# Ledger of designs, part 4: VHH binders against Mitochondrial amidoxime reducing component 2 (Mtarc2)

Target 1, 303 residues: Mitochondrial amidoxime reducing component 2 (Mtarc2), of Mus musculus (Mouse) (q922q1)
Amino acid sequence: GTVAWRRTRPRRRRQLQQVGTVSKVWIYPIKSCKGVSVCETECTDMGLRCGKVRDRFWMVVKEDGHMVTARQEPRLVLVSITLENNYLTLEAPGMEQIVLPIKLPSSNKIHNCRLFGLDIKGRDCGDEVAQWFTNYLKTQAYRLVQFDTSMKGRTTKKLYPSESYLQNYEVAYPDCSPVHLISEASLVDLNTRLKKKVKMEYFRPNIVVSGCEAFEEDTWDELLIGDVEMKRVLSCPRCVLTTVDPDTGIIDRKEPLETLKSYRLCDPSVKSIYQSSPLFGMYFSVEKLGSLRVGDPVYRMVD

## First folded at step 18 (VHH)

Design gg3 (from dd4 with Y107F)
Fold by ESMFold2, last read:
Structure gg3 (fold): chain B 303 residues (1-303), chain A 121 residues (1-121)
Amino acid sequence: as target 1 above (303 residues)
Amino acid sequence: EVQLVESGGGVVQPGGSLRLSCAASGFTFSDYALYWYRQAAGIERELIATINSGGRTDYVDSVKGRFTISRDNSENTMYLQMNSLRAEDTGLYYCAAGTYDWETGHFFQYWGQGTLVTVSS
């Protein structure tokens, strides 16, 4: 702070400044697969939840337990998911739809999986969906696994060993944090620089905010949305996965990533975190659980 | 070839001081976060201090206030100033340099060979 007499102010005073409005909420039940737009969501400490469906609690793995993402298998982005009471219905080009239960039998095998160099467990979703993904992708045998909250997630300390100042949290199969946020204005600005315009889905955010300036979200530290409080983790570094077209499943490997590199590289003082990866969007942890919905005002909490 | 070489270890009395150095080569030193780890006999290595590319430092409670990590990017060298040494500080001290590969999201480190610090009368 810039206030000269900090000692004379209330130490926990919360002033709310509206910075925008929630325009979209996305949940991605299966890592790398198509997102589901929802009007309302619960925010847990491990990410967004809609009923029994949790963000990135499902993941496609190889037979040896190693993660598969749209970087290796871009067609994963075309797997669409319909949320139902106790089931997920999956569809993909050239495939008959398949229905799988959200609640798995306790007797299903628990796999030791590998995700971004870290070990994590996942319960096998059964042979039927494993065969379905294998037939769809065709390159080798695949399985689908589900995280269960009784399992150990990946902690902040394991994810970011050099960023010991970060608040503690855990994630199942999300890359980096429980919640990912981007503003509409940031996308509009990016699109003014591209020959072929891109959709927000290229970037896979959970929350999209309207009514702010481009890149204003880079400055947001603590947010209140609905009854949820969130705290900033890091900027989102972008890689070649961002170049997978969510409508076609074709990986460009160049755009929009190269354009982002032209104006979104980090300051040298934080190069040990981001290196040469361009930054687009922000990661947040959930500090106060609750619910939020499309249309909610987004407040920055200031002291 | 990446190399990290520690020096400055030795025998010192309780309450004494030592300054460890870690000379680095084979990578862009200023782009990496730097670390000191220590390993007591029969125990796994523990992280004790970090310094990022922007100079932000952090320490475990057991060394906070006694140890100071620093870096000199022009000399590709990191330091650990160790003051008010205690018998429990005895062990092998390793330097490391780390960063992230965001294509895989994988954190990785390069390691030194270690330098021995013995705190005894």
Scores: ipSAE 0.426, ipTM 0.746, lowest interface PAE 2.2, mean pLDDT 90
Fold by ESMFold2, fold request of step 21:
Structure gg3 (fold): chain B 303 residues (1-303), chain A 121 residues (1-121)
Amino acid sequence: as target 1 above (303 residues)
Amino acid sequence: EVQLVESGGGVVQPGGSLRLSCAASGFTFSDYALYWYRQAAGIERELIATINSGGRTDYVDSVKGRFTISRDNSENTMYLQMNSLRAEDTGLYYCAAGTYDWETGHFFQYWGQGTLVTVSS
């Protein structure tokens, strides 16, 4: 007789190596404004979410739609945000608090905004909060806009046209990727080199990891944390924004950036990506959605 | 002044070879990724080959195995070796150099003016 030939596929092997523990989780609802520390978060394909609050789904723009960050307006880092009953409550030095709904009327104007040389839409959050930011910053007229999931985000192809090897994702108003990660050890090492020590908040990570060596995160490619799988995008290049003191809103313009430039410049083989920007921390995309929490072990996935 | 100047285009028969050059000035050549694009009549310009600052290359399927991109950082020159040419390779070939400005996050490229390649029987 005859027998049918059965195809056998190679099995993909996965091994987990614990590299640390999640020590802190941050979300930053409004770009450049103060972060919110949380103990648990959902991890979506567009970044971290706690309840209805999403990481960098709000940003301050000029009336022409160009974004403004703490580089231009350092006092933005002093704006704090809380969530209660589907509202955002904003507070800042010298200001009465303001409350606005997270869900905006669909009739609110959708602005054509400009963020890091790319077009992106944002729904106007209304005149009251626009006036609030304008009064707080005092330098010109500002508006607050919100991204919603019906809008198109900035895609990997738009962000990194020459990095064809990168996996596909979209972001709203984050600079580069859905998730930003730094180890505590990397900050401790940096602080040994500085006259004035800095806090992790200067660097605005979403996830902070303890229990590894300094800069070990530079080598992490695929991670498992809680239910979530993440994949490396790029190292995080740092600019003068990292010199804004999160407690005072004062921009130094030199430190810690100049110290980072002394030992954290990229290898020449990737100068076409990073140029002279020093590297501190890692960007990740989300490959498997889920939840993660402070205290979760952080695993590398090795095939 | 940034300048990219292509050369080496011409008329060649199907199955033939050409070597394109792109001479660069006005920027730190070794710090940029380099690109070849082609534009056939009535068609939008398409990326066909890339080489980064570390020498990693990538190609579109239609030229893979036939075209080779390379760079000589000591001469500030990029090349495209084109073998086994076909009629559909006819077009204007542009070199480009690109990088990122992390202050703004903006990818940008400088462009050459193009060199014409005609593959005809």
Scores: ipSAE 0.455, ipTM 0.764, lowest interface PAE 2.1, mean pLDDT 90
Fold by OpenDDE, last read:
Structure gg3 (fold): chain B 303 residues (1-303), chain A 121 residues (1-121)
Amino acid sequence: as target 1 above (303 residues)
Amino acid sequence: EVQLVESGGGVVQPGGSLRLSCAASGFTFSDYALYWYRQAAGIERELIATINSGGRTDYVDSVKGRFTISRDNSENTMYLQMNSLRAEDTGLYYCAAGTYDWETGHFFQYWGQGTLVTVSS
């Protein structure tokens, strides 16, 4: 049997075109809490990682396992996180700081959680931090859970059952994809339309890119940053969470969301995905694992 | 009120053809992705065909080349043309319309009641 050596067509040397520069990198250890600015990050198949801390691998839940976000508890955005080698330090207004181990005992309870209608597991972080969040938010009893890499993430098949052409990846507690990217220029554009200017923190991106035109990121399909290769997944549909002031924790429920709705609606052809949600920012999957840094050029990979 | 009503099911011989229809009302049909599911006896419901708002289609391998999903937005109706039917295609067929509520982050679907397709010699 002649093993027809399928001559792997020489991968056409993809041309690199610089489209910008990484200006900021944010990791959000706890979903809906404050981001941590970092100079360097690893990009894994499930998102960004800084040391032992992974983006959105922690989540606040109700006692029944349902996810809690800044949509329901806008004050979550005021919880600051300091990364240490083996610990996370949480701070919030009116609260004493609490220190959490990054690594949890395997004996800690695993909860069945619900995130955006999908089931996912989470390991309990303990009563102390649960009480901390409960005391801070003062609305109901909460728990903090951590995703374990031994657990099954949410798959694209479950996330997007009608969009089979999308990349296959898993996420823990991120909304849609491993990586969220926004350009500075897009924010500038938005702010030209707003009476009250908003900062990038309103939109909670992982990667901020400078040096491109407004919304140029909408056209980026494949990116090389550092030694990381990324591929576009979807645009980021925005919700009421964008109206939470990251400095005060007050939810406006109007701006900048209404302004975005006025000029950033999706094409009718993709309305089944985005509906009436305005688009601001881009979601990417990680195709080649690696590291990137603030200051790295952002390249578009073109065939 | 949202309603999806399947029709076109019945008994057909192996190798035969059926065309299922699903009439939708109570929502903006054009803005939804459309789905056909089927459920055989004792088996979990399975997604067999999809068409999004842009007209992109997808099929499970077992029906590829035999089934065709389509939509008529003007009539608020989706279709499933089934050719070369096999005994294993027997089951209850459901139409669904789905989209996302990004305010809550939920994918949701409206469902029909189903139509029975029986492929028997």
Scores: ipSAE 0.741, ipTM 0.870, lowest interface PAE 0.6, mean pLDDT 94
Fold by ESMFold2, last read:
Structure gg3 (fold): chain B 303 residues (1-303), chain A 121 residues (1-121)
Amino acid sequence: as target 1 above (303 residues)
Amino acid sequence: EVQLVESGGGVVQPGGSLRLSCAASGFTFSDYALYWYRQAAGIERELIATINSGGRTDYVDSVKGRFTISRDNSENTMYLQMNSLRAEDTGLYYCAAGTYDWETGHFFQYWGQGTLVTVSS
């Protein structure tokens, strides 16, 4: 109606306030596995892409299709990924490297997988890499699956049924959103509170921002970086996976999570979302596709 | 033991009003989002109203302006005020309380047993 039209009419102008600079860009091709630092990236509506390598488009599953993360198998964080033309090359301690094509045969089985309490499809990456992960982890039979854009992802309404005010987006195997962002200052502040310092890789952000105050990203709603516009989804709630050392694959089970719980709990008004999970970093959806790179200014868009 | 107990259902004339209540126990009520669902015979259960821990409400279009969800955290009770009732509002009305478990990563809800609302002349 008339009232709805006036209430939703967009503003005709935007102003930009620089809040920082992109200092790192990370892509994590396989969920829970080691990230790849890149200088530049495409930003799609389903997350970051560098060439044919896409953020969290691969996932390790059990034979029943349930996801496996570094919470269950901490040594996953030690699996490194290299893009060589049209191939994904995996390396891990004690293992001979393995190579698999990024473009899989269409005849490969499509599994019904379960991820974060939701069903999602994944195309089997073949027996060789399945055996590779099984040999590496040694605990049971595992398979590697790949998402492609012809499959139905997990939508905002499926992820957050009670948060109907959130903008619509879709993700493959990321936990919550297409893009995850943390400031360097937030990590520096956290490290002043810890006995044993941690590195940013514990938190697995896609974009790291320098030049702002600690936790300033909590206030950022709409951002312009390079040609990309992003809109805030939610804060990132942290769990015990955050306690896995990315260099050793050893799970602490306590830190940095317990320290975060001492000062990063949510306001009561949003406890129905976050409960007692501490918040560190922000999730964003992609509103305008494009490219961004290390060194780009980060702007907050204001009315 | 988690319990959600609906009350206030009954038979009402078209155009009439009815207030449903949902009494909750066995969990920290103020930390959960609360929901009303309805189910007409032979149809899948439909979410109709939501109120989060901070009091933000949301409604499906078919009930906007007619139904009001509210919560009283001191009494661990949620309400649904239903005005201008229509025959198509007839059905079982369920309350639910939900949140996210970030260790397992899924949304989950506790459910009531339902209370019947019949809009009939």
Scores: ipSAE 0.532, ipTM 0.797, lowest interface PAE 1.7, mean pLDDT 90

Design gg3 (from dd4 with Y107F)
Fold by OpenDDE, last read:
Structure gg3 (fold): chain B 303 residues (1-303), chain A 121 residues (1-121)
Amino acid sequence: as target 1 above (303 residues)
Amino acid sequence: EVQLVESGGGVVQPGGSLRLSCAASGFTFSDYALYWYRQAAGIERELIATINSGGRTDYVDSVKGRFTISRDNSENTMYLQMNSLRAEDTGLYYCAAGTYDWETGHFFQYWGQGTLVTVSS
């Protein structure tokens, strides 16, 4: 195996420019469920980690393995998660709480799942939690699956076959990238255009940054936060999921998506990527693993 | 109806040149990334060249410096200029147009029927 010695480009003394401060960090253990606010997180190559819990390493699926998101089941956003050392506690309106072990037996069944047309595996979390989600959503039978790091994730080559220049990374059940970042100022800007104001939870970012100008994050290529180095991947194309009210689980299908479409469309040069989807938020890959905390300065690394 | 129609294939001697064309219809051509694939006998189809909607090009190493992908949005046509052709370049060449559907999260491609390129002495 030819160890492609990644010639560590001589670390040119990169200049650091502070562009903001981390104001919030969210992990979403279960895809499309409520985020968990944390003060500190590890940033791994596959996304954020808090203890044994990783961002979007759990996912609700149909019995046939197809992904279920708040697009189809908007009430998923009402499922709250409490992180414990060895367990996740799930709560939802009208349901009794259920406790799940973070570590699953190796004997649990592995499912072939499908996310956005791509195949990925997931270990079954058991019949109890499956029944819990089934009873909660009341539409069809569901299963909960967990990604195992021993499994093969979705690679950028598969995610973005037309964009070969993108960084090579792997993700479990996140849509596009390991890290999702939005500035507070961008949200403020959006809200100046909305009749009904929306909160950051509508957009489900991992990292929220304060102290910058609206949409300044669009210009950030490389970031240093804590001891984590991140590199820009893509802008976040927004879909109907942004119209799900995180407090009620009601899907509007219009706002704030229509408003975003009015002024945040992509450049024509990148329509092959984003099409008509408005852009709000930024995707990053993790280039240097480490940890970051709420309150950490956000630095742009400039050559 | 979406259509991609390749043309320009044929027999050429080693070291020769060919220009492939792919005429597209039935979709907004300018919004799509464009691709050339080839399939040699007994080998899986491989991507050899890409041009995105912005005009950025990428090539596999085996064709770098020899092949050039281009697009004419006004004519809804993409091209593959092939120079310094080699025997190993022999195969069926397919054009494709691709984009993302973010509602479904799927990347999809429209495909041509293919055109045969034979490099033989």
Scores: ipSAE 0.369, ipTM 0.711, lowest interface PAE 1.2, mean pLDDT 93
Fold by ESMFold2, last read:
Structure gg3 (fold): chain B 303 residues (1-303), chain A 121 residues (1-121)
Amino acid sequence: as target 1 above (303 residues)
Amino acid sequence: EVQLVESGGGVVQPGGSLRLSCAASGFTFSDYALYWYRQAAGIERELIATINSGGRTDYVDSVKGRFTISRDNSENTMYLQMNSLRAEDTGLYYCAAGTYDWETGHFFQYWGQGTLVTVSS
């Protein structure tokens, strides 16, 4: 079920200010694995969807149900995924491809999993793909689990207990929110400060926006893109995971994170959320469902 | 090493007032969000008031207008002013301090041991 905010908008007109254009859309079916660039996507209340494939509805876990991410296993970023109506096809360096069905037998084991200090369920995707990941990573036994919408996700109240002002939403295996957005200009600005330039894929956004000034997205609160309305959740705090090169799977542990720390630390008034983590990009929830496409204008809705 | 110590609880008549204090040590107080929770017998603790590092406050509906949370960062102390107390306000009141660790985990809190508030005639 859905938990709706009580929203009252009496006799107030809204106007639209175009702030940019959608230049890229990415879906990441398996947490920490390579994203898939798409031209069009459905926006659900739990994130982006293309056909039956949903953003971060799959994750790799250890035998005890604890998540594993590219922080522990950086080579996860090299696992590429082809989207199908009813199947995912996975490829990785040195591996034969594997195909897994999106709809799993209901008799498959449901694991009690742990993700960022919260409990969440996941249905086992079977021994074949578990062995595939185990052979690829080589460090221990792993399994792949899948969330489905009959399971209870992680709600804003569980994710952010002290931020009761945030609108209600629910996520499966995304870190923080249904949608992550960054502007191209913010990346261009960051790259002027780096010796080794980085690409947007280091940051794993769902939506990339062109045609605005650097860090302008820091000010965006309510957006209209295509039919979809989105509302700001929080800035995206960056950790060492951001230093994993998406093309090599090698973790640097310093850059681009140290450079970001030099100019992207939070205002003291929100230190209780972000502490010393630098901020890059914005998290959004989906307030009005619909579809959006590469090339759509991005509007800020203003009073 | 980390300590949160509540004080100011007691017995009060309906309609009366109490001021709770929470003295903190062992962490950088100004960098944490602060919380008051209430636990009546037989139910889970409920969050009733928050104040973040910038001073922004929030309350559950049942205490809005009656309770005021505040913080004094120079004294590492948080307060809860409780006015117009009702029988249903009876319970054990806990202070907590919390933040997010984006490198090793998500949200975590330090807890006090609680102070009892009894509202009875």
Scores: ipSAE 0.501, ipTM 0.776, lowest interface PAE 1.8, mean pLDDT 90
Fold by OpenDDE, last read:
Structure gg3 (fold): chain B 303 residues (1-303), chain A 121 residues (1-121)
Amino acid sequence: as target 1 above (303 residues)
Amino acid sequence: EVQLVESGGGVVQPGGSLRLSCAASGFTFSDYALYWYRQAAGIERELIATINSGGRTDYVDSVKGRFTISRDNSENTMYLQMNSLRAEDTGLYYCAAGTYDWETGHFFQYWGQGTLVTVSS
């Protein structure tokens, strides 16, 4: 029997085209809190990681497990986080700093949480930090929960039931995808249309790219950054969170969202996904794990 | 008020054909992805066909090549053409319209009440 050696078609060496440079990297340990700027990050299947800290693996919840974001509590954006080897230090206006261990005891309670209508687990971070957030926000009782990698994340099947063509991944508490990317040029473009200029922090990206044209990132399908390969998932539909001032914690509810709505609406063909939400930024999944750094060239991978 | 109303269900012989309709009202039909689900007795409801706002369709393997989902935005109606029906296709068929609310709940769906399809010799 002639074993027909299926000539593995040589994987056509994908051509790389540089489209920009990484200018900024942010990790957001706690959802809706301030980002931490880092020079280097690991990109995992579930998002960015710096040391033991993973992007959006912590989340503030109500006592009933429902997610709380800056939509409801805009002042969350004022909570700053310092990364240490084994601890997170939280600071906020009018509060004493609190130090949290990154690693929680396994005996800590696991909550059933709800994030954007989907169920997800979270381990309680303890009464001390719960009280800290409660005292800071002064509206109701809150808890802080941490996602554990032993837990089941939110799958693309659950996140996007109508979009079966999307790649399979899981996320903890990120809204939609493991990686969020925006170009500097897109922000510049937006600001030409605004009376009050906004900074990149309004949009809370993980990766900022310089050296490209405005909204060029909308055309990027596969990227190589450092040794990380990423694939486009969706555009980022913007919501009222973009109107929260990252420096004051004041929510405007209008700008820059209204301006974005004026010129960044989706194509009608994909309206079932984005509806009337303007598009600003891109979501990516991680196809090849690795690391990237500020200053790394951003390449499009083209067939 | 949002309404989805299925019609066209009934009894059909194996190998036969049936066309289901779902009339929608109370929302911008063209902006929604549309779905057909079915639920057999004692089994969980399953998604069998999808058509998005751009007209892209998707099917589960069990109905692929036999069923066709379509939409008429002008009539606010979606359809499921079912050919080569089998006994295992018996069940309650639901239409749904879905989209995303990025402010509060991400993906959500409106549902019909269902129409019964019985495939029997």
Scores: ipSAE 0.609, ipTM 0.817, lowest interface PAE 0.8, mean pLDDT 94
Fold by OpenDDE, fold request of step 21:
Structure gg3 (fold): chain B 303 residues (1-303), chain A 121 residues (1-121)
Amino acid sequence: as target 1 above (303 residues)
Amino acid sequence: EVQLVESGGGVVQPGGSLRLSCAASGFTFSDYALYWYRQAAGIERELIATINSGGRTDYVDSVKGRFTISRDNSENTMYLQMNSLRAEDTGLYYCAAGTYDWETGHFFQYWGQGTLVTVSS
């Protein structure tokens, strides 16, 4: 029996075209809290990682397990995080700092949490930090939970049941995708339309890219950054969270969201996805794991 | 009030055809992705066909080439043309309309009550 060696057609060498440079990298250990600027990050299948800290693997929840974000508690954006080898240090206005171990005992309670209508697990971070958030926010009792990689994340099948063509990935507490990217030029463009200028922190991206044209990131399908390959998932639909001032924790509920709505609405063909939410930023999945750094060129991979 | 009402179900012989309709009201039909689900006895409900607001369609392999989902936005109605029906196609068929609320709950769907399709000799 002649084993017909199926000549694997040589994968056409993908051409790389530089489209920009990484100017900033942020990790958000706790969902809705302040980002931590880093010079280098690992990109995992579930998002960015710096040391032992992973992007949006912590989340504030109500006692019943429901997610709390800056939409409900805008002051969350004022919680700053310092990364240490084994600890996170949290600081907020009017609060004493609290130190949280990154690694939790396995004996800590696991909660059933609810995030945007989907169930997900979270390990309790303990009473001390729970009380800290409770005392800080002063509205109701809260808990802090941590996602464990042994837990099942939210799958694209659950996140986007109507979009079967999307990549298969899993996320912990990020809203939509493992990686969020915005260009500096897009922000500049937006600010030309605003009376009150906003900074990039309003939009909470993981990766900021310089050296491209405004909204050029909307056209990027496959990217190579460092040794990381990523693929476009969706545009980032913006919500009222973008109206939270990252410096004051005050929610405006209007700008810059209204301005974005005036010129960044989706194509009617994809309205079933984005509805009336304006688009600002891009979501990516990680196709090839690796690391990237501030200053790395951003390449588009083209056939 | 949001309503989805399926029609067109019934008994058909193997190899036969049916056309299901789902009339929608109470929401902006054109802005929603539309879905057909089916549930066979003892089996979990499964998505079998999708059409988004742009008219892009998708099918599960088991119905591909046999079923066609379509929409008429002017009539607020979606359809499922089912050809070459098989015994395994027997089940309760549900229409759904879905979209995303990015502020409160991400993906959500409105559901019909279902229409029974029985393929039997």
Scores: ipSAE 0.690, ipTM 0.851, lowest interface PAE 0.7, mean pLDDT 94

